# Designs tried in a protein design chat: VH-VL binders against q0atu2. Part 3

Target 1, 119 residues: q0atu2
Amino acid sequence: MLDKKARIRTSREYRNVFEKGKRLSGRFLIIYYVENALDNNRFGFITNKKIGMAVIRNRIKRQLRAIVREYQGQVKNKHDIVLVARAGIGKSSFEGMEKDYIAIMKKAGLFARNANKID

## First folded at step 1 (VH-VL)

Design b4 (framework fv_firastotug)
Fold by ESMFold2-Fast, scan of step 1:
Structure b4 (fold): chain C 119 residues (1-119), chain A 121 residues (1-121), chain B 108 residues (1-108)
Amino acid sequence: as target 1 above (119 residues)
Amino acid sequence: EVQLVESGGGLVQPGGSLRLSCAASGYSISSGYYWSWIRQAPGKGLEWLARIDWDDDKYYSTSLKSRLTISRDNSKNTLYLQLNSLRAEDTAVYYCARSYYYGSGSYFDYWGQGTLVTVSS
Amino acid sequence: DIQLTQSPSSLSASVGDRVTITCRASQSVSSSYLAWYQQKPGKAPKLLIYDASNRATGIPSRFSGSGSGTDFTLTISSLQPEDFATYYCQQYGSSPYTFGQGTKVEIK
């Protein structure tokens, strides 16, 4: 489970990310992301009824939180990021969701580089 | 949760080469974090050798980079260290460790048990 | 390369004692990227502190770190029997990553 400090909790905070943020689509995931004024990253998770029944949606949310927690050290600090699960995510493996997350985060420029070539 | 097991140590001859393995379980080495080799000579301190990132970028100790090769096999979830032109001073316990990434930094949150390499004729 | 020097190299202490170990860097360590490890005989090192002052998961509150620039400190507020070990500092502010020579904490 992600620390409470690292979660987007209020409707107002979600709305800010959707209205002001950038959007990128992956295979199983869509991310919305915006820079925040805090010292940390915050994550939100959205699954809709088209993914499956509550048991499936809850499993997907737990798996996405685990993936985000696993890679939190790679993410550029000071961002609010909302993950929206796409139709078909229920048919993906944990590894498939992981790979999609990594690909999207890299494309968004949100994964920190291991070398500061441009900086 | 995360377990690392080194193998490939033992008695080796000066001038030879060694290839160490580090089998990871509980985490896919291609999924994130960085992975390093660190050694410790008997009764001495710790020396960082090499790091391989989850996306295959490699970094080496300046003093040893001409003799070291770090690699991985994602299908076996295993890390490797190749050390050539062995010398008596390469005698050490060799550890693999998971490295946390924060900016350009790297500290080691999980370590294997270590494998002893003795270089002697 | 940044050289780390620990002081003292060894110390003798009793259960309940406050123990302080210092790590001095030959150059400023960027962003306070400094970690502390505990190592017991025959075992791998265990992470205690990272980013100079953050305790690693599962590490007791009696362990604390402080410092910045070139001077860093590890403190054990009330030494327990399981704390007799060798302690190492490590910088990761610049490559190559380097370790201090170690401080052995022995029972009196």
Scores: ipSAE 0.005, ipTM 0.526, lowest interface PAE 16.2, mean pLDDT 83

Design b5 (framework fv_firastotug)
Fold by ESMFold2-Fast, scan of step 1:
Structure b5 (fold): chain C 119 residues (1-119), chain A 121 residues (1-121), chain B 108 residues (1-108)
Amino acid sequence: as target 1 above (119 residues)
Amino acid sequence: EVQLVESGGGLVQPGGSLRLSCAASGYSISSGYYWSWIRQAPGKGLEWLARIDWDDDKYYSTSLKSRLTISRDNSKNTLYLQLNSLRAEDTAVYYCARDYWDDYGYGMDVWGQGTLVTVSS
Amino acid sequence: DIQLTQSPSSLSASVGDRVTITCRASQSVSSSYLAWYQQKPGKAPKLLIYDASNRATGIPSRFSGSGSGTDFTLTISSLQPEDFATYYCQQYGSSPYTFGQGTKVEIK
């Protein structure tokens, strides 16, 4: 999993990202993102009940955390980023989620200039 | 970059058994993909053998199901295929491959180089 | 089990030709879960097309796939020297997953 300091854990911090952040929608993911005053990035994950049963939602959360960890070094420092899974993500492949994450992060300008490119 | 390396091939005698390994690097085999074994007899086409799902569900070729066992060891990041009661017709190059097949599937997009198994006395 | 039959089994072509290979299934392939692979001598197969019509990453635009149900087609719009190879269709719509017998594309 992601390190504790790289996680958004409180309702207050989630609310801050939703209220003050920018929103960008991808195929399977929506991200909300805002600069923070810390020296590191933090990630949050939301999988709502419309995605499916708890076992599917838990699988999706684990897969998204794995994707975020894999590309953590490519993300520009000092951001809070919340990933919201869209309806339909339960039928996506792991690679489909990964490609969508990369595309949306690049479009948001959150990937460093020399980020890994998997298209 | 995901790489797969097969091992365990070589010369085996009819009636024996083989256990092939497929070591994955650059990706955790426990993370959301399916994994397949495919073989190809010399000068012949491709034959799908078995698949193991991320959920550890196993699927086998109908004709070979009684002789095949697919498994994995997540701690070693390695896939295995065991084939029993070997026959000359089992002589082939054996490949492992990463597989995914849902509404956003990508087919078998990463393959190993293959390992040659020769069944002869 | 779904049997896949490719047509032709072999063809001869020249650089610049349009090449068409057909894959026919004995039963309907669910969700068009059909892939096409290229294999060169001594090498592992390479994924070209997945889900009948989606081109895999890094595959040139001259390769295209189409079809649904029981009839699928791979087209190479302008054959290049590196395209002389054997091509296989594969269905993953139902277990056991099956391959076609292959189509060898040779120099004319």
Scores: ipSAE 0.000, ipTM 0.505, lowest interface PAE 17.1, mean pLDDT 83

Design b6 (framework fv_firastotug)
Fold by ESMFold2-Fast, scan of step 1:
Structure b6 (fold): chain C 119 residues (1-119), chain A 120 residues (1-120), chain B 108 residues (1-108)
Amino acid sequence: as target 1 above (119 residues)
Amino acid sequence: EVQLVESGGGLVQPGGSLRLSCAASGYSISSGYYWSWIRQAPGKGLEWLARIDWDDDKYYSTSLKSRLTISRDNSKNTLYLQLNSLRAEDTAVYYCARGEDFWSGYLDYWGQGTLVTVSS
Amino acid sequence: DIQLTQSPSSLSASVGDRVTITCRASQSVSSSYLAWYQQKPGKAPKLLIYDASNRATGIPSRFSGSGSGTDFTLTISSLQPEDFATYYCQQYGSSPYTFGQGTKVEIK
């Protein structure tokens, strides 16, 4: 579970990220991201009916939250980031989603090159 | 299977208040989505009134925001619109409509509408 | 507030005709967040096009949308009997959301 303060909760906050943020597409994920005025990062997750039935969408959301939580420490501070699952994600493996997330975050410049030597 | 049913219309007096309901079925209003209220005066065009999102964020028409309240009740799976200080020009069919992409604003599913007549 | 102006306000057409309706915004519509709706007498509006150019589920291919910024177009490539209706554009790029005044497509 992500800490409550690390989650984007309101529709207005999601809209701010979509309207003012940058967009980057991966194979299974799209991210929207914008710098915030807070001391921490916040994450949001969007899955829609095109992905599949509720059981599949719920699995995808749980897996994405787990991936984000695992790599939270590598994300550059003060960003609001929304992950949007693409239709094809329902057929991906956990490892496939994880690799896509890492690749897209690195391409966006949101991952610290070395967490112990940020400078 | 997705349905929206408006109710609460009818004849109301100027200066009164109106509370409209929009009963949703085939899905849970707590699981996502957003809803708007739109009205249409007889023979006229569409006017957007307000939006409420799955997490209770609210948006209002600038001209009507002092008279409008939009709300929802998860236990009844129902959306509401309250309009105060009614005038003859509030006579219209009132529609409830839903969108799936809450970061957007287009409306995929509409109810049939409920007629509100504001008259002497 | 962004004002939307549709042209023409009404038109007469025959089955098989190509119909073009334009929607002009007083300010640029963010992210091409513009939709088109069809309304028949006594009925609720029906979504045709969203995000300027995407057809809604179940909408025939004769309906198409295009445009960005301030200028948007709805085209019906070959008008059918069931297409005689009033058409509305709507922007959701900024709050408050606004609709155009409508374009009535009548039988010639």
Scores: ipSAE 0.006, ipTM 0.572, lowest interface PAE 10.0, mean pLDDT 86

Design b7 (framework fv_firastotug)
Fold by ESMFold2-Fast, scan of step 1:
Structure b7 (fold): chain C 119 residues (1-119), chain A 120 residues (1-120), chain B 108 residues (1-108)
Amino acid sequence: as target 1 above (119 residues)
Amino acid sequence: EVQLVESGGGLVQPGGSLRLSCAASGYSISSGYYWSWIRQAPGKGLEWLARIDWDDDKYYSTSLKSRLTISRDNSKNTLYLQLNSLRAEDTAVYYCARIGYSYGYYFDYWGQGTLVTVSS
Amino acid sequence: DIQLTQSPSSLSASVGDRVTITCRASQSVDSSYLAWYQQKPGKAPKLLIYDASNRATGIPSRFSGSGSGTDFTLTISSLQPEDFATYYCQQYDSWPLTFGQGTKVEIK
């Protein structure tokens, strides 16, 4: 489970990421991201009504949190990152969402080099 | 933590069919991940059989595709594998397993397995 | 289909020995999408290594994985009594998923 300290919780914190952050669009996801002054990463999730009914939006939000949690250790520290689900995400497989997340995080330069690999 | 419990094994006759169940707990099978059936004949290695995704997409081993059907019942949080036209070589322990959340399709949680014996 | 061949098929070793098991793929597994499992008699397999070299949670440091392309290795640096088991490699670079035939490690 994604830890509470790793979540963006206030509207002010979300606005900061949107106003000061960089934006990258994937097939099913848009990320906004900015360096923070903390020693940890924080994630936010936005699913709007264009995606579908509340049950679908809640399922997608849960799946996105699970994906983020799984790759949390690979994300460069000191970032606030907001994931915005695009309308088409409701028709994506879980694999599709995961692949899209990995692709956009790599493109953003937010995935850290494996520290255990030989130099 | 995810737990998987297989059932439905036992002695079956050649030419018959069998339906195996995999009851999942600790996670909703409809909310994510990929779920698979894997078998192991006595004294032999592991053979992947089928996968079902959270969105109901299904994938099968090419050699067994015509005899296998994978399905799920979200209300029971249970996965199923239907085997048709049973042969002696289908005798095996059948496992259900979750495909992990990484770049891969490796199996991070396994059930205990259920033995299917095909014999007349 | 990518076929995986393990070598040796079986081995006997003493406690404290270094054990090496090799997995050779019929086609390149360039992304290092290869996992290793341990299976004890009567039990389901247990994930040891994923992405060729990453240890799964709770796996002792004596287990390590290496390799790329077509040649992969699982090493147990100092064999313990509880390591008596059969070990399997598995590729996930291409569908269908395939496993090696297994390597039985018997403690003398």
Scores: ipSAE 0.000, ipTM 0.505, lowest interface PAE 15.9, mean pLDDT 82

Design b8 (framework fv_firastotug)
Fold by ESMFold2-Fast, scan of step 1:
Structure b8 (fold): chain C 119 residues (1-119), chain A 122 residues (1-122), chain B 108 residues (1-108)
Amino acid sequence: as target 1 above (119 residues)
Amino acid sequence: EVQLVESGGGLVQPGGSLRLSCAASGYSISSGYYWSWIRQAPGKGLEWLARIDWDDDKYYSTSLKSRLTISRDNSKNTLYLQLNSLRAEDTAVYYCARDQGYEWLPYYFDYWGQGTLVTVSS
Amino acid sequence: DIQLTQSPSSLSASVGDRVTITCRASQSVDSSYLAWYQQKPGKAPKLLIYDASNRATGIPSRFSGSGSGTDFTLTISSLQPEDFATYYCQQYDSWPLTFGQGTKVEIK
């Protein structure tokens, strides 16, 4: 579970990321991100009804939180990052979402390395 | 288009429990949006109680969170508010309302039900 | 929690009057995070204004909102018979959601 300090919780904070942040699109995810003046990173999550039925949306939300938690130590400090799930994410696998997250974070320059894995 | 109809109110004894319902029509609650319960004591102002997101994430007022549970049943297209350990000061009209916000974003309400009266007395 | 205080708590006015209601927040609220509602006796509240100054669909142009930071206003430029009601402000800058105590607009 992400610590409450690592979560974007207010309307003001979300709007700050959307209005002042940069945007990057992946296959299943869009990220909005901006540098903050804090000691830590904060994450927000947005899912919409175009993804699918409640059971699919709940699965996606849980899996995205798990992915962010797993890789939070590899994200450059001092950023507010909002993940927006695209409609097609409902048909993706956990591995597909994970790969997309790593790819977009690397493109954004927010992610210096991923989990070590045998070639 | 969108209609919200609250029910389940009535006379309840102090210390009792009550489950309020909010039936939505003209729109499926499983297709999105966000839903809150808001109450109003007779002759008094509005007090926000709880919000439920499309993905079942829940938000509660700081003073009441121990006595309230918000939930939904997609098969009945209905929202619920469970009230426990009722006191005289819980006497109020209870409204359900929709917001067009996003996950984690507090918002304003664009549709309201007509309300259901809960009276707590012995 | 952000506390909202409305002024006045009640006022008496005549048809055709300009009515101004204020809402003061205990903490700064960006102008985009405040809404106004109208409530008539026995009825549910009705959204009038959102994001401090945007009129909701179908709301007459005589209703306007303004303000930023801690000070917000709702103005009715020419009061009509159907406007006698109680008005509430609501912030949505932070959790929990809070409302002002209400301002009752009564016939003089």
Scores: ipSAE 0.012, ipTM 0.585, lowest interface PAE 8.6, mean pLDDT 83

Design b9 (framework fv_firastotug)
Fold by ESMFold2-Fast, scan of step 1:
Structure b9 (fold): chain C 119 residues (1-119), chain A 123 residues (1-123), chain B 108 residues (1-108)
Amino acid sequence: as target 1 above (119 residues)
Amino acid sequence: EVQLVESGGGLVQPGGSLRLSCAASGYSISSGYYWSWIRQAPGKGLEWLARIDWDDDKYYSTSLKSRLTISRDNSKNTLYLQLNSLRAEDTAVYYCAREVEYYGSGYYYFDYWGQGTLVTVSS
Amino acid sequence: DIQLTQSPSSLSASVGDRVTITCRASQSVDSSYLAWYQQKPGKAPKLLIYDASNRATGIPSRFSGSGSGTDFTLTISSLQPEDFATYYCQQYDSWPLTFGQGTKVEIK
């Protein structure tokens, strides 16, 4: 569960990320991200009706929150990040979503690099 | 600051086609939001026509779907609306507008509008 | 389709008056997904209110929205000269998106 302070909750806050932020597309996810003036990161989640019925959208949203929470410590501080689920995400596995998230966050420069790389 | 400027209107003969343009500035149309075309016949109310999103997904009014094509050109930051088989009832001011995306809904309201371009269908 | 009916279709008012415009939906608008727009002659519509009661950025406090379900209201607490315009409601709860027919606010 993400702490209340780590969640983007208002349309105004979402608007700020879309207007001022950068965009990166993955296979199942699009992220919009912008540096904030706070002492913490905030995350937003968008699952539109194109994905499917409410039960599917709610499942995706819960899974994305779980992924974000798991990797919270690797995210560079002071960013507002919005995750937008693409239509095809409904057919993805949890592991597929997780891998896509890690890949796009690394490409965006938002993940701390591993101190050591072991084969 | 987002600005939208429509062009391409004018006098068109019945049965003809038109292509309207909407040049956006202050925001990249590929970076977010939905972008819509809305028309208003003289003395009448507003009618939603078509929407395109940042990922090029297109949505149309069911009554006009066969006569409309919405598209965009990211390099020009411009939206387009192609309308075919024009009839007198298509006479209207055509607006482009940005639909605000927000948490938990696939339906939206419009926060920025262009100035509109008048299309008159007559001989 | 959700049909929106505005009442009255037109009204005459004086500067300083309290003006009330009603928007009635043919079916419930869940989550109050309803917006209000102002349109002056020859100009594009301008967003006033969204989510039934939230004032858009830069909109004066004299404009307020209220209501839920099928009955929604736009109120202008003290009409100013620049407020003479046509007002439209719009629902975004159900597909397709629909607008009311408009209410013209004219000088008395």
Scores: ipSAE 0.006, ipTM 0.537, lowest interface PAE 9.9, mean pLDDT 83

Design c1 (framework fv_recibokibart)
Fold by ESMFold2-Fast, scan of step 1:
Structure c1 (fold): chain C 119 residues (1-119), chain A 123 residues (1-123), chain B 108 residues (1-108)
Amino acid sequence: as target 1 above (119 residues)
Amino acid sequence: QVQLVQSGAEVKKPGASVKVSCKASGYTFTDYYMHWAKQAPGQGLEWIGEINPNSGGTNYNQKFQGRVTMTRDTSISTAYMELSRLRSDDTAVYYCARDWEYYDSSGYPFDYWGQGTLVTVSS
Amino acid sequence: QIVLTQSPGTLSLSPGERATLSCRASQSVSSSYLHWYQQKPGQAPRLWIYGASSRATGIPDRFSGSGSGTDFTLTISRLEPEDFATYYCQQYGSSPYTFGQGTKLEIK
C-alpha cells in the first residue's frame, strides 16, 4: 500500500494533472504527469468501466498500486503522476503491467538516473 | 477546457426520426462513456442510454429500446443519438453527458454536459 | 430499477435560511455512486456534489452532502440568491441509472 501522502486523493488534484500535465501512452497504461511544489511524489490510479467488471478493475488497481510501491524509490521527486489503465490491460499479466510501467516511466524521464556514491 | 457541443434545435412531425450530435473536445474522446438524457418540458431528467466510444458498445434504458440508436465517429470525436418513430411525448431537451472517475475510488458522476438540443414533435 | 424519491418537491425559503433536501432510494445505493446536480431554467444540469459528500470544483462550502444506504441529504447552510434552482439526485449503482424527480428551491 502506498503511504497516504504519496496518493492523489481529490478531484481537484486529478484535474490539475490532466489539464497541465504531459501525457505518454504505453501498451497497457497511459500516464499523465506534472511537477508539483511538494517534497514528495503523489500517484493516482484510474481504472474506468471500459476495462470490465468491478472485480477486474479492482484487481488491476491493486496490482498497479503494488507495482508503483515497489518502484517508488526510482521515481524522480516532485511529481504528481496519474496512471490510467487502457482497455486491453485486463488481458495482461502482472509481469506485463510491470514491464509496461517501467518502460513508460523511463520514456517519460521520470526514473532517477544512477549516481555515483558521494564520499 | 472540456466541452460538449450539441447540434441545434429540431422540429419534426410524428413518425419521423431525429439524429442529435454531441461533439467532444478537450479530452481523449475514447476514454470516457457518453450518456444521453431526456428532459420533457417542466419535467425532470430521464436516462436514455450510454455508449462506449472506444468499442461502440451500447446499453439502453428498456423504455427506449427499439427506438433509440447510439453511435459515434472517433475521427471527429462526435457521439450521435437517433430516436425513431417520434411521437408528441418525445418533445424534450436531449442532453449528452460524459461520465468520469475523479479519484482512485470510482463514482462516475456526469461531470460535463452538452448545452442540450430541443426536439419538438408536432403535427 | 432503483427509484429515487426527493422531498419536498418544492421548498419555498428566503435568502439567509437553511435548506435541507432529501433523496430516498428504493434500494441501497453505495454512497460513492450517489450524486447531486443543480439546474437553473434554460441551462444544462451541473455536477454539484459527487459520491454523496464531495463538493465539485467551485461549489461553495455552504453546500454539504451526507447519507448512506437509502437516505441521502443535500444541505445549504445559508441560502444565497443564486442558490434558488432545481436540485436532482442521481444513482449510478445499477442500470438503468436514475434521477430523482427534483426539488425546486424557490424564493418565498
Scores: ipSAE 0.000, ipTM 0.559, lowest interface PAE 12.2, mean pLDDT 86

Design c10 (framework fv_recibokibart)
Fold by ESMFold2-Fast, scan of step 1:
Structure c10 (fold): chain C 119 residues (1-119), chain A 126 residues (1-126), chain B 108 residues (1-108)
Amino acid sequence: as target 1 above (119 residues)
Amino acid sequence: QVQLVQSGAEVKKPGASVKVSCKASGYTFTSYYMHWAKQAPGQGLEWIGEIDPSDSYTNYNQKFQGRVTMTRDTSISTAYMELSRLRSDDTAVYYCARGPYDYVWGSYRYDAFDIWGQGTLVTVSS
Amino acid sequence: QIVLTQSPGTLSLSPGERATLSCRASQSVSSDYLHWYQQKPGQAPRLWIYDASSRATGIPDRFSGSGSGTDFTLTISRLEPEDFATYYCQQYDSSPYTFGQGTKLEIK
């Protein structure tokens, strides 16, 4: 669903975000983020094996991509952002993950405005 | 160079078992899932199952109903698929293929089967 | 399980013609998890189009993929002799992962 230009794809790009980026943790998610020199945002997703079996990890990755896509218009431009799923995310609902994403992005100052779905 | 090399052709009797190997090189073996697929003569591809070489997690297609076992040996970067209680309709080329990767220590790529072994012909005949 | 139905089963065309290959899913499949493979006789399959529309490395621009939900299409705008092969669609959205039965593209 995400534009191909909006995806972090190389190991060097992931390492750059981890090494130079800021870190902020939520309930189910950790984000690493750094300003880039591009015209757009790029997102990466990591689901560690500690989350659970492949079927659970694949579900979580799909749901996180959908959440990111839904709110991409609210994210301040020119950032590389990597989402790392925490072990407890496997027990979360879609709504729980969505709320956590919105909360952590607001705390990081990465949302241009309040990104409440109700608003 | 990234490569998957499979063991050679096998001829088996009905009721026997066969174990096919798939040796990986040119990448970190434990960073990608390994999948297995079946192709009967003149037919299409059928997914058999997957193994995560880092922790031996397996997930099998129910069609193979307790007849398939997937294992790996990390010391030699080799994955194995064993199919037991062979039937004539198990005659096929069996492929191993590299699956998606969780980026902890490597490159993130598309969630597809991007590298395939050359295939192993298994013939089951009486 | 998600059943992928490819049509036609065999497509007989001449070089220079346009080919349209269909893949229909029994339930919705995210385009991020719909892929196409090319297979020639005696060879392993090769990844051709990933994420419904992205060409794999080295694949000519005459190939394009499209679609979403349950309907996906692989199009070859002008057939070259080397394009005659069997093409399989595949979904990675839910286990068990499945392939279509293939469309064999053959010379008329």
Scores: ipSAE 0.014, ipTM 0.566, lowest interface PAE 8.1, mean pLDDT 85

